# Designs tried in a protein design chat: VH-VL binders against o27280. Part 481

Target 1, 266 residues: o27280
Amino acid sequence: MDSMNVPEVLEIKRIVEESESVKTFIFSWDFRREVRPGQFVMVWDFRDEKPMSVSLIDPVRSEIGISIRRVGEFTDRVHGLSEGDLLGIRGPYGRGFELMGRDILLVGGGIGMAPLAALADEATARGMRVDALVAARTADELLFLDRLEAAGVNISTCTDDGSCGFKGFAHERLLTLEENHDMAAVCGPEPMMFQVMRILDERDVPAQLSLERYMKCAVGICGQCCLDDTGFRVCAEGPVFWSQELSRVREFGRYRRDPAGRRVPW
Short names: E, the ipSAE of ESMFold2; O, the ipSAE of OpenDDE; V2, 0.75 times the mean of E and O plus 0.25 times the DockQ between their complexes.

## First folded at step 22 (VH-VL)

Design ze9 (framework fv_libevitug; at its last look DockQ between E and O 0.91; V2 from the best seeds 0.85)
Fold by ESMFold2, look of step 22:
Structure ze9 (fold): chain C 266 residues (1-266), chain A 123 residues (1-123), chain B 110 residues (1-110)
Amino acid sequence: as target 1 above (266 residues)
Amino acid sequence: QVQLQQSGPGLVKPSQTLSLTCAISGDSVSSDSAAWNWIRQSPSRGLEWLGRTYYTSKWYYEYAVSVKSRITINPDTSKNQFSLQLNSVTPEDTAVYYCAREYPRDYYGMDVWGQGTLVTVSS
Amino acid sequence: QSVLTQPPSASGTPGQRVTISCSGSKSNIGEYYVWWYQQLPGTAPKLLIYGNDRRPSGVPDRFSGSKSGTSASLAITGLQAEDEADYYCQSYDNSLSGYVFGGGTKLTVL
């Protein structure tokens, strides 16, 4: 068993309240160990363990940040923690985003902005021009806007209710935006990602999309995170895939799987 | 401009203690984001990391397993220096010894090196 | 021998592209960043690459790093006479709880 297979117990150094339902938990981290935007960690609260995306990678301050949306029993317990409390962390795992060219488009829905916020920091540090389309149901759920602006990212917003920016879905706003990017990175609800992927494919914009599947081992042994037709394991060959890889996957955007592996509609 | 200046004897007899000092100018040995390293180099072994020390509210020390039982690295905040002690030396310890700053530590690598000190272990 | 394996020598002519490999394992390069250092004759090592593929200020963009699996590579394009030096890769090894270096590669510019 190597260090990636057992949780390291870490103290919560700082908590940032990103919204009413999203908190970022910040830990000291040894940056001799590689962490890339788009990778995930397994967060263990001493009862259960769930995958969470890395949202902050700050080697200067020796800090890593994990953003968690409150959506159920596990995340409710974690949201109840305070600075100084302990969590177990395994990882990082998976294939992160690859940067190319000089102009990148980020398209994030809800908590899907978490890994894209980390990518934005890396892209701007490398001198890339970064545009972000940040989507949510309502204005209060738009994540990381101040952080993205401070990093020099050009932000477009959309909300389902029109309370901020474009009223409508992310793919509808995307149709009205410039088409001059060298690549795109997409993360959010899978139906949104499917629609966004189709538009980007038609525009010949190389795109990378971050997916989630049920995970148990996080290193590709148990097979719980497999995609239908390809046998790709989200934890080992993903979670970030190129759009060309996903175009061959029948289930993408159409259904998901429960913990028993059964297909469930979106 | 950060500079590291090494001092110490270049000849040590077998079974004795090798002792070197690295004086820091342009930075502090207790700098919050830095680590202070010792590395040695020989024709037979190439570059070999020996250990480091750094400060974050308290002092931390990391030593290579190959020398862990014999090595001590001591920071000295009043003189703005850090030292290397290597006990019970043998001719296998003959090398050019370097001190190096790692700043910011962990991710960014060793950005400033001392001039090197050849230490010969011989009877 | 060295925990990280490098070829003992490499050579090229001015203007050529050369690469220097660095082979490790899961306990080091597989999970940890790679650094590269240049050591000119008679001098201390100088940092060339950090974070697998990042250059410190003052390092020309003809030096580049990459990493795949448990292996890393340093590439030098537009080879120049002043590039004649020894090159070392470095990583951290979890099983040894410390930094580890490659054995070094002597680059000769013909």
Scores: ipSAE 0.759, ipTM 0.900, lowest interface PAE 1.1, mean pLDDT 89
Fold by OpenDDE, look of step 22:
Order: C-alpha cells, then structure tokens, then sequence
Structure ze9 (fold): chain C 266 residues (1-266), chain A 123 residues (1-123), chain B 110 residues (1-110)
C-alpha cells in the first residue's frame, strides 16, 4: 500500500481564525514530502472524511495549513476542535498549480482563496509579482488579506454588497484591471470561475482553475468526481485544470453532481 | 558563514569502530531548523546517506537501514559538534565520509558540507 | 546499485543544452522532493537544486530542475566548461526510510 494513502494522525498545532466561518488548522509537516499549492488532503475526524485544500505551506516552520469553512456536520465537528486535538490527514492528492512567467494574477472567491494563498506565498518567494483579486459576498468573508499583504501581494477586493472594495462580482472587477499578466490562477464558486475564465481567454492569459467536486477515494478509483464527457477525475487529473482542459468540460460552470450523483444547477 | 570541519582517523582496522567528528561554526547543532547528516562516497556504492540528527524540542535520529545496527550519530551541544560512530567496520566501509547540514531541514537540501574524510578500513 | 537511476555520462559542447535524467519510483521521487548536487573533482558535493526546481542563491539560472511522476531532470543551458562535473540527484525513499542518491552522471564538456 502506498504510504500516501494511509491517514496520518496529526496533532493540531495551531488554529487561526480567518473569519467567522473559516478556520485554518496548522500541522507539522515533513517537507521531504512534496506538497504543492492547489493540492488537497483528505481530512479525517475519525467519523467522516472530506477533501480540503492546503492553504499554507511553510517549509521554514515545517508546517502546513488547512483552511476549513463551516458548512455542515463534518466541518462543525472540526471547528469544535482545539489545539492539541487530533485529525487524520492523508495526501496530498491531485494536481497543483504551476507557476510560469513573472506576473501572476490570482482570482479567488470565498474559501477559494485558500489554495491561492498558498500559491501566493510560493510565487512571491520565487520573486514573482502577484496581483490578487479577492472576492466575497461581504467584507467579513474576505480571506487572507493581511497574510497576502504581508507577502507583498497587490490586493484588489470586491464584494457583492460593496462593503469592501469594488461593488460587484469578481469578473466585473477583472474587467477593470490591466491585462498584462503572464498567468492566472482561479479558485472559487464555479459560476465565478466560469466568467473569469472567459475573460482571461479573451485576453489570451493562460489560466489555471481549481475545481471542487465530491471526492471519496481521492485516488481516481471511485469515479465520484469524474467530469462528464471528458472522464477527468478531479482528484487525479485535477483539481487544478488549465482553461484549455476545462473548455472541453461541458458541465463546467453549468451544473454539478450532488452526493447522490444527480445533476444539479449551480 | 556556516562551516563544517571534519576530524578523525583515516585508517581503521576491521571490526573496530570508525569515529568522526564534525565541528560546526556559524550555526548551532541544536538549531530547531537544522538537520545534521553523515554521507559517504565510494566508487562501489556511490553517494550513500548514513543518517542524520536534529533537534526540535527533543533530539531525533534517523539512520539508513543499511547501517542502522552499527551507526550512532551524537550531537554535542557543549562543543557544538556532532559525531559519527560506525561499529564493526569492514573493507566495504572504506569511503570518503562527509558531514552536511540541512537548513532549513527537509526541504532545502544539504547546503553546507564538510571537507570530507577518507576512511580506509584495512588490516 | 543506486536507488535512483542516472545515466553514467553525458556530454555537450559549450553553449548547448544538456539534460540529465533521474529515474525513481513511487516510493521516492513519486512522493518526495528531488535535490540535485554538483560535484567538482576532489570536492564535496554542492547543492544545485532543491524542491524539484528551486535554485539556491548563487546558482545560475541556466540550471533548472523538473519533476514529473517518478522521474526528475536537470537541464543545463548555455553549457560552459566549468560545468564539467559529476551530478547527483537525491530524494527520500519511504520504503527505506532514508535519503537516496542517484548513481551520478559525469558531464563532459567537449
């Protein structure tokens, strides 16, 4: 059995409250083992298991962070944990982001900023110029602003209600930004990503987008995260996809499958 | 600037113990972010990692399976050095031995090396 | 035999691009980072690449690393005479619970 498929029981080293609904759980990590922004881990609370993106990668402190939004029973339990408590972590899995060029644009919505925050750290460490468009419904849901700023990221914010930054959606704000990026990384609500991708394509900006799907095995066996028509498994071929790959995915931005496998609109 | 200075005998008889010391300057053997390694190199076996030690709240030791039963790596905080002991040596243990630092450990690789010490096992 | 497999030799002329391969398995390169070292004759190895594709300070940008699956590659562009050396890849192997090296590649600049 591949060692990466065995959950490792890890102690929560620290908990960072990112917002009212989002916490980052910090764990010690052996950085001989590869971990990339955009990859995910399976978090096991000894009852259930769910995929979570890595939001912090700190080789200096030998730590990784997993940001979790409170959205259901599992996350409610996890949010009830304290420093010193244990979680099972297996992974990382999936394809992470690739960095290219000198100037990178990050477009994130809500918890979608989690993997992008990790990417921002890597990009800045590599000497890249990073612009980040951080979107949320309200100001209090904007994530990682202080962290991004501290890393030297140029931040633009947008909120649905206008409580912070541009009033409107991410794609609308994007239209007002300059078109001189070498690459873009996008993560958030799929409708947002769909619109953002369209704009980036029109601008001939290479873009990578991280998809969210229900994942069970995380190793490409169960097929629950399989995208229609292409056969792409989000856990194996993704979750990060190039825009060209997603252009082949008919369901992208249009519908998703619920836990029962039924097609439901976004 | 971090430097590693190796010392120890270059000749060891079979069945005896090989002993080498690596003195650290510019860093601490008990640094929470460092790992201290021993590696050897021979024409027959190439580069071979032997083991490492590092401190993070407590001392940790990792040894290569090939030498695990015979190897001991010991940090000395008082002298800011770490040593290698390899018991029951045979001619197969003849090699150039290197000490090396990882800083930070795990991710950044072995960024500082000692000058190397040729150790010949011969009767 | 080395756990990681490298070609025993490589060669190129000044200005050329040379690539050195490093082949491993799921238990090492497939899961862990790859490091590269340059070793000049009579000297200790020098760290060349860490984290698959990252360069330490002082390493020219003509050196680059890449990793895909269970294999890694070191590329040297604009080959110079001073690049003549032995090159070693390194990774960690979970089955052996230790660092592992390639057999080394002797690079000759013609």
Amino acid sequence: as target 1 above (266 residues)
Amino acid sequence: QVQLQQSGPGLVKPSQTLSLTCAISGDSVSSDSAAWNWIRQSPSRGLEWLGRTYYTSKWYYEYAVSVKSRITINPDTSKNQFSLQLNSVTPEDTAVYYCAREYPRDYYGMDVWGQGTLVTVSS
Amino acid sequence: QSVLTQPPSASGTPGQRVTISCSGSKSNIGEYYVWWYQQLPGTAPKLLIYGNDRRPSGVPDRFSGSKSGTSASLAITGLQAEDEADYYCQSYDNSLSGYVFGGGTKLTVL
Scores: ipSAE 0.895, ipTM 0.945, lowest interface PAE 0.6, mean pLDDT 95
ESMFold2 (binder alone), look of step 22: mean pLDDT 93; pTM 0.949

## First folded at step 23 (VH-VL)

Design cg1 (framework fv_cemiplimab; at its last fold request DockQ between E and O 0.90; V2 from the best seeds 0.89)
Fold by OpenDDE, fold request of step 24:
Structure cg1 (fold): chain C 266 residues (1-266), chain A 118 residues (1-118), chain B 107 residues (1-107)
Amino acid sequence: as target 1 above (266 residues)
Amino acid sequence: EVQLLESGGVLVQPGGSLRLSCAASGFTFSDYGMTWVRQAPGKGLEWVSMISGSGEWFYFAPSVKGRFTISRDNSKNTLYLQMNSLKGEDTAVYYCTRGDYSYPFDYWGQGTLVTVSS
Amino acid sequence: DIQMTQSPSSLSASVGDSITITCRASRKIGHYLNWYQQKPGKAPNLLIYEASTLQSGVPSRFSGSGSGTDFTLTIRTLQPEDFATYYCQQYLSTPYTFGPGTVVDFR
């Protein structure tokens, strides 16, 4: 367990351009260290460290993939890297998704599709039927469509501007889709997840949702990712939560805390 | 005490534009999403638009999509509704209310009357 | 869009009466329903949220019940200040929609 907390310096094996702002970095991985969809790793560029969800798990090729959206200084530096360059990776951490039943619904928004893409691969490999609702602001921001299609996933899309698929939001599109699912996995902006969770609740579909919070230690010690009132640590008890758990989290869908601990509304 | 005060409602011609304001006090403005609801004379309530605390997330009724814009200035504790390409059917009292997808509309302003007529 | 209906559209009652207003959704909406009261020339007031939870400050003579598609607002021992228009509102999905309203007038 101690070795898990020491960053391993790994070479970027491949880089996949997913969109204008998203790249997937692929690394060789020793699968003696188990990793599950929904878990995250800490990525270290030798200056700063950030949590990133695992978006690809390939035991056959002994590879993992990490999808990163360009959003700030750290990710700007990482996006400037090339194949053959080095990054430090420690983990995996957190609670991943649990697959149950025969039919699964995935609902993802933007970069939130990263962990869901990995989950889709596992689910299809197990012979499950997978439906995926992929949401984004515009068509150019829709992620992993070709990958999901190749895996045999039944895809529905929605965009805010109507540039692809349903014109509107994920929760609005979801209302018009079939209800035959044993479970759902959701990841994306919290305003989306909150409203999607409501519909899934009305349908009595068990749902797991992945949260994003500022993390520092990733091992449940520093408390930076604690959720108010409940004391849930996103890095330890999450980042994947059941809807019943999140229903107890007052801040979910309403606000988050920044690195200084200040409340920031969604 | 929570208070919401709408302003900006006037007579405007069809095709015209108008901006409504809602001044909030008595609570931490940024902690709550805000909503506009309107009521045509002698008619029921109609949801118009909703905006999150940060202002990054917003929603519109189909009847106003593409014509109305919702925004907020948290430094001024003020909610706005920019109305363009106004139509006669937009004639209504416009209410500012505290609430969003996660909260019921628990506080309302007195409303401001917008009249669209030639 | 989810359509909301109310019954009756209007009713007359006396002080002390018990009345019931019905709200129906075009599809199942769970418990995601609110009730509002509006008096002439005034802004609406929240009465009930989540179908059955009484808003703080609202008298206990008001109660809400129901789930799925059918909901009811009950006012026990009607008071003079209760004569108003009542609206139900779903918030399962955008666009949020209100019922057409029920006018409660004095007999």
Scores: ipSAE 0.947, ipTM 0.970, lowest interface PAE 0.5, mean pLDDT 96
Fold by ESMFold2, fold request of step 24:
Structure cg1 (fold): chain C 266 residues (1-266), chain A 118 residues (1-118), chain B 107 residues (1-107)
Amino acid sequence: as target 1 above (266 residues)
Amino acid sequence: EVQLLESGGVLVQPGGSLRLSCAASGFTFSDYGMTWVRQAPGKGLEWVSMISGSGEWFYFAPSVKGRFTISRDNSKNTLYLQMNSLKGEDTAVYYCTRGDYSYPFDYWGQGTLVTVSS
Amino acid sequence: DIQMTQSPSSLSASVGDSITITCRASRKIGHYLNWYQQKPGKAPNLLIYEASTLQSGVPSRFSGSGSGTDFTLTIRTLQPEDFATYYCQQYLSTPYTFGPGTVVDFR
């Protein structure tokens, strides 16, 4: 009622520096509010509120982790916080990834590995075989490698500059990887996801991809996260979509809309 | 009407550098990715490089990677190809075309000839 | 890299003929193939994208078919303006590659 869609103020329990530009903020969490990989939360710093992916879901320790890349004014302020400082969190929102079959491929670019790290933990806990292609511009930006390795994930890496693993883009590395997966989960820069989806389509691998769009309400009322062709709301019907759903969405991989409704290219 | 006009093709010595330009008109330039395709005299087409509408995503053929740079100035509706460490095999007509990973190459300029010779 | 081949490398035909040009990829590329036409001394033009979808303004006598590794371009009722070189091009993944071309000459 009164607290519905109002941020709960939580203390930052621990901060993990994942890279020079990415920190994971860990909070105590009451798992009566269930959280699934691929869902997001709205993080409020008492001035502004932004959607962020959940990267750690640990019911045993009653903890969630939210990984945040420093990319603008809001995230700069949040990165300046210390353990013990407060943030507001509302959610979770959206539809998460669905696991199927026995063999899953994860393809993550940059911060897009955050929700996939949470998914990898769930998949390995179910006894699935997990292959992950972890992509970044440079080695310093590859995320969660130690965590994925400890979980028993088979890791392949690629970097644009070749500083770690395959030199090139995720879709180029994917062509050289084993094709035998029951499903794929993809999250990262939308141009990467578009090109990866093309290869997965050719392989007949069912794929789920996580989109990001501008959000205000996060509950599907304001219409700010609508996709052109379908009217899908990324905060409600997504952020995770099946590739066949996205095949009907011309804007995917090509452009997005700003708050004023103008087309913005990738 | 969509128009693409390449310029800058000249005779250059091996090891030299050259910058090609492509002036675009008749469409919202920033909405589209752009591509360079080249054709050696009497030969087929070779994809060289492409760049997304924002300029943040760019790609190169193996034959030019590390030697060529692609860029765009959306305020001037202009695509660029910076060509360094030129070799004889870079001799070609260079076409500017509209398209990238997300669109086919639907409009082409008439090309500019680059000759790399002693 | 994905290699593209075309057959034949050249052919001679008369106005009114129906001709077929074949393109083959070194690996499966699904439907991620385009066809281009290039007349002597001119820039290429897009004819077909997604293997079979005709570009706007292209005459209906052109058609494309195929998927996987084997593709065809068919020109029915050949016209004088159709004498040109035809290229296929894969776009499954970078680096994008063109076939070596098929020259269609008027006889």
Scores: ipSAE 0.832, ipTM 0.929, lowest interface PAE 0.8, mean pLDDT 91
ESMFold2, look of step 23: ipSAE 0.822; ipTM 0.920
ESMFold2 (binder alone), look of step 23: mean pLDDT 93; pTM 0.948
OpenDDE, look of step 23: ipSAE 0.931; ipTM 0.964
ESMFold2, fold request of step 24: ipSAE 0.807, 0.818; ipTM 0.917, 0.921
ESMFold2 (binder alone), fold request of step 24: mean pLDDT 93, 93, 93; pTM 0.947, 0.948, 0.948
OpenDDE, fold request of step 24: ipSAE 0.947, 0.946; ipTM 0.970, 0.970

Design cg10 (framework fv_cemiplimab; at its last look DockQ between E and O 0.93; V2 from the best seeds 0.88)
Fold by ESMFold2, look of step 23:
Structure cg10 (fold): chain C 266 residues (1-266), chain A 118 residues (1-118), chain B 107 residues (1-107)
Amino acid sequence: as target 1 above (266 residues)
Amino acid sequence: EVQLLESGGVLVQPGGSLRLSCAASGFTFSDYGMTWVRQAPGKGLEWVSMISGSGEWIYFADSVKGRFTISRDNSKNTLYLQMNSLKGEDTAVYYCTRGDYSYPFDYWGQGTLVTVSS
Amino acid sequence: DIQMTQSPSSLSASVGDSITITCRASRKIGHYLNWYQQKPGKAPNLLIYEASTLQSGVPSRFSGSGSGTDFTLTIRTLQPEDFATYYCQQFLSTPYTFGPGTVVDFR
């Protein structure tokens, strides 16, 4: 084909329950379609289509995993599916994370750990030293801890309620961690990412942050994922941005826009 | 013209409760996070609590955590501070200011005095 | 918590003087420092953010400098309206702590 953007209908091979609210759906994948950590796919349930981050990239077993948090009608329907059921997938899309140096810090909040888990696998496979700060509201929402430990990642945790690890927010825990990183990768709630980015800027640590915005086409033509003032398209120039790029983005950390174009505060 | 007007400061007994209000006008209230800062008589400024534009992201100083709650009603352009289990050390002028983690504190109200004494 | 100190705690000066106020953080805060002015009986006003950037409407006689842990506010030609208390504030991370203040009084 000459680059048709048609979803491929794939069978759910396995479902992993990561938490009470998060499931990972695993599919067979032909890696002639290359996938990089930080890229996303559009998941189609035959009624609606939503962007989802890739959390597992396994060329050896020819599998990808997509982690989905139950938050609304679409994700409720997908969570109701079983192994053997079908979903449409198109992609991958977007700019993924770029690895540099020897020492990397991952900072993830909630489901934001999903693309960072994929990045951790790649970083450790390249022989990098990987530290991860895994944040959530409660202990039950901390994701991928066993997987990260098995990969040799050094884990710090924090929870808003103090039920596991440091009691407080990710940026507050980060102040107490060692400054020995060549780069950082950050994904989670945008207020968390903004505050984490400030600390990383103070430390002169190059940071890449993954943004979430409403998307329709995913290939950069409809304009639904554009960021104010810059015109950056999250689906094309992102979802992963360098912190320097985001410093030019007026809305980052402050607001987003809904499908009707209305400003929505964080 | 951006305006912030605090109200509700009175004399209260130790262990008592009090709710402060801050009425906002001259800007789109829901677009901005809001902060409470207090100043004990003759003393410096102390950051107390902060709330994001949606009301979803909330932060407290350790000195008030568990005793104070912060909220906002975006339909009424009003910020609130609920103060429970009041102590003498809570005696201060309480300022409402516009700003959160994403903006410096650029506009301030005139403050409302809370006195906690027997 | 990040502790902030200021020196001097007070000073006396005349109109036309050049004065300097210093602020120190208990750990590195980069350029994430704000300065506020507070006149007696009034609310604070933002003067400077990000260590050196003047807020809109602030006279050019005010300047801020420094990074890391040590910061300076300078008023080059003191005016009658500048007699006030000045506070620094770290803006790196919650809680956003203020310095104890510096009182600038008319000699």
Scores: ipSAE 0.811, ipTM 0.914, lowest interface PAE 1.0, mean pLDDT 91
Fold by OpenDDE, look of step 23:
Structure cg10 (fold): chain C 266 residues (1-266), chain A 118 residues (1-118), chain B 107 residues (1-107)
Amino acid sequence: as target 1 above (266 residues)
Amino acid sequence: EVQLLESGGVLVQPGGSLRLSCAASGFTFSDYGMTWVRQAPGKGLEWVSMISGSGEWIYFADSVKGRFTISRDNSKNTLYLQMNSLKGEDTAVYYCTRGDYSYPFDYWGQGTLVTVSS
Amino acid sequence: DIQMTQSPSSLSASVGDSITITCRASRKIGHYLNWYQQKPGKAPNLLIYEASTLQSGVPSRFSGSGSGTDFTLTIRTLQPEDFATYYCQQFLSTPYTFGPGTVVDFR
């Protein structure tokens, strides 16, 4: 079935507080509408609309989860909601992650772990071996650790301040991990992803990376999320890209465009 | 023409503090991460610190972590290096260079000499 | 940290000679290596990036090759202005590290 293009008003079934700044909103979902890890939905609070990654896919309970980090006015409003409140959801949209092989490496930073958590559930359900490198600025910002552990994921943590796990950045920790995997999935700040991608490239590990850009239509027509030089639309050709594709994207890891179309550095 | 001009290098006593500046021109300053590289007299090059275009991403060499601070003012096209708790081994010519994790160091300033001595 | 080494530490050559400088990384770094030239009292100049790509404005007599751990900078038909110190630099991961340098002087 094609992605839904009309917002559906859904009741917040549950709210999980993942951290001080991150909440997961859980909704009942009709799984006749397929959803894949790495895809996103447009969340509408009846004033504004923002793209959000799907962080939980539970066909057994017929639920999906959307993890939202409190970063601005829209997310402030959403974080003020309670169970039983309503949100508009349309989608899912975009290209999700593709699983291959037996051993998969997940590298996530901050809220970037949201789509990777969903991917981890699918991978482990398929009997794959999953290693996850979870990065954050501080220990209290590390996301989904209990969930990943419960799923049987082998977790390695790193924090900028060394408050948990390896002291340093994800790419630095990755260099200390010598084992190769059949594929890798990466999501987080682009400076992190850029550097992680190089290491994976050097190791000849096929890698998929999820980008975040300003998205307006989510259906590939407005051009707001177009990547320079390539014309890739993050909402249509992405948000998940192969490393080979991103190697052609000059702006990747270097800059993005704001809602006004202006270049904004990382 | 891309130009980088360092300033601020002087003689300072151990334990002292100093701030270096690098004035950039000839390109869109915010489009590039910037890097400090130093060279002790008669020695090789040592990577010191890097800052992204927005200033949100900062990296340091272990030898200067906790003592040095890197910053930038994109409105002034200027890169800074605040050096505290200076040591003799910090004596070097300090270069600012255009480049970061995504670009090679393709342009360099003339360097400014910092001497730490009692 | 990734350690970089160079060989030789110094070499003497004549104008017109072809010389080769080697750089080695303590671990595989793919093609993420740059070469720089530095003359006395001057700032370094980028020569080669990503192991083999010639920087704009650099003479074609300069060439870079290699991948993994071993890299080579070659200068064909050495010119008077080529006498300098040459550094390799890895940019796979922070901290970015330079080789110790190779001094190329007159014979």
Scores: ipSAE 0.912, ipTM 0.952, lowest interface PAE 0.5, mean pLDDT 96
ESMFold2 (binder alone), look of step 23: mean pLDDT 93; pTM 0.943

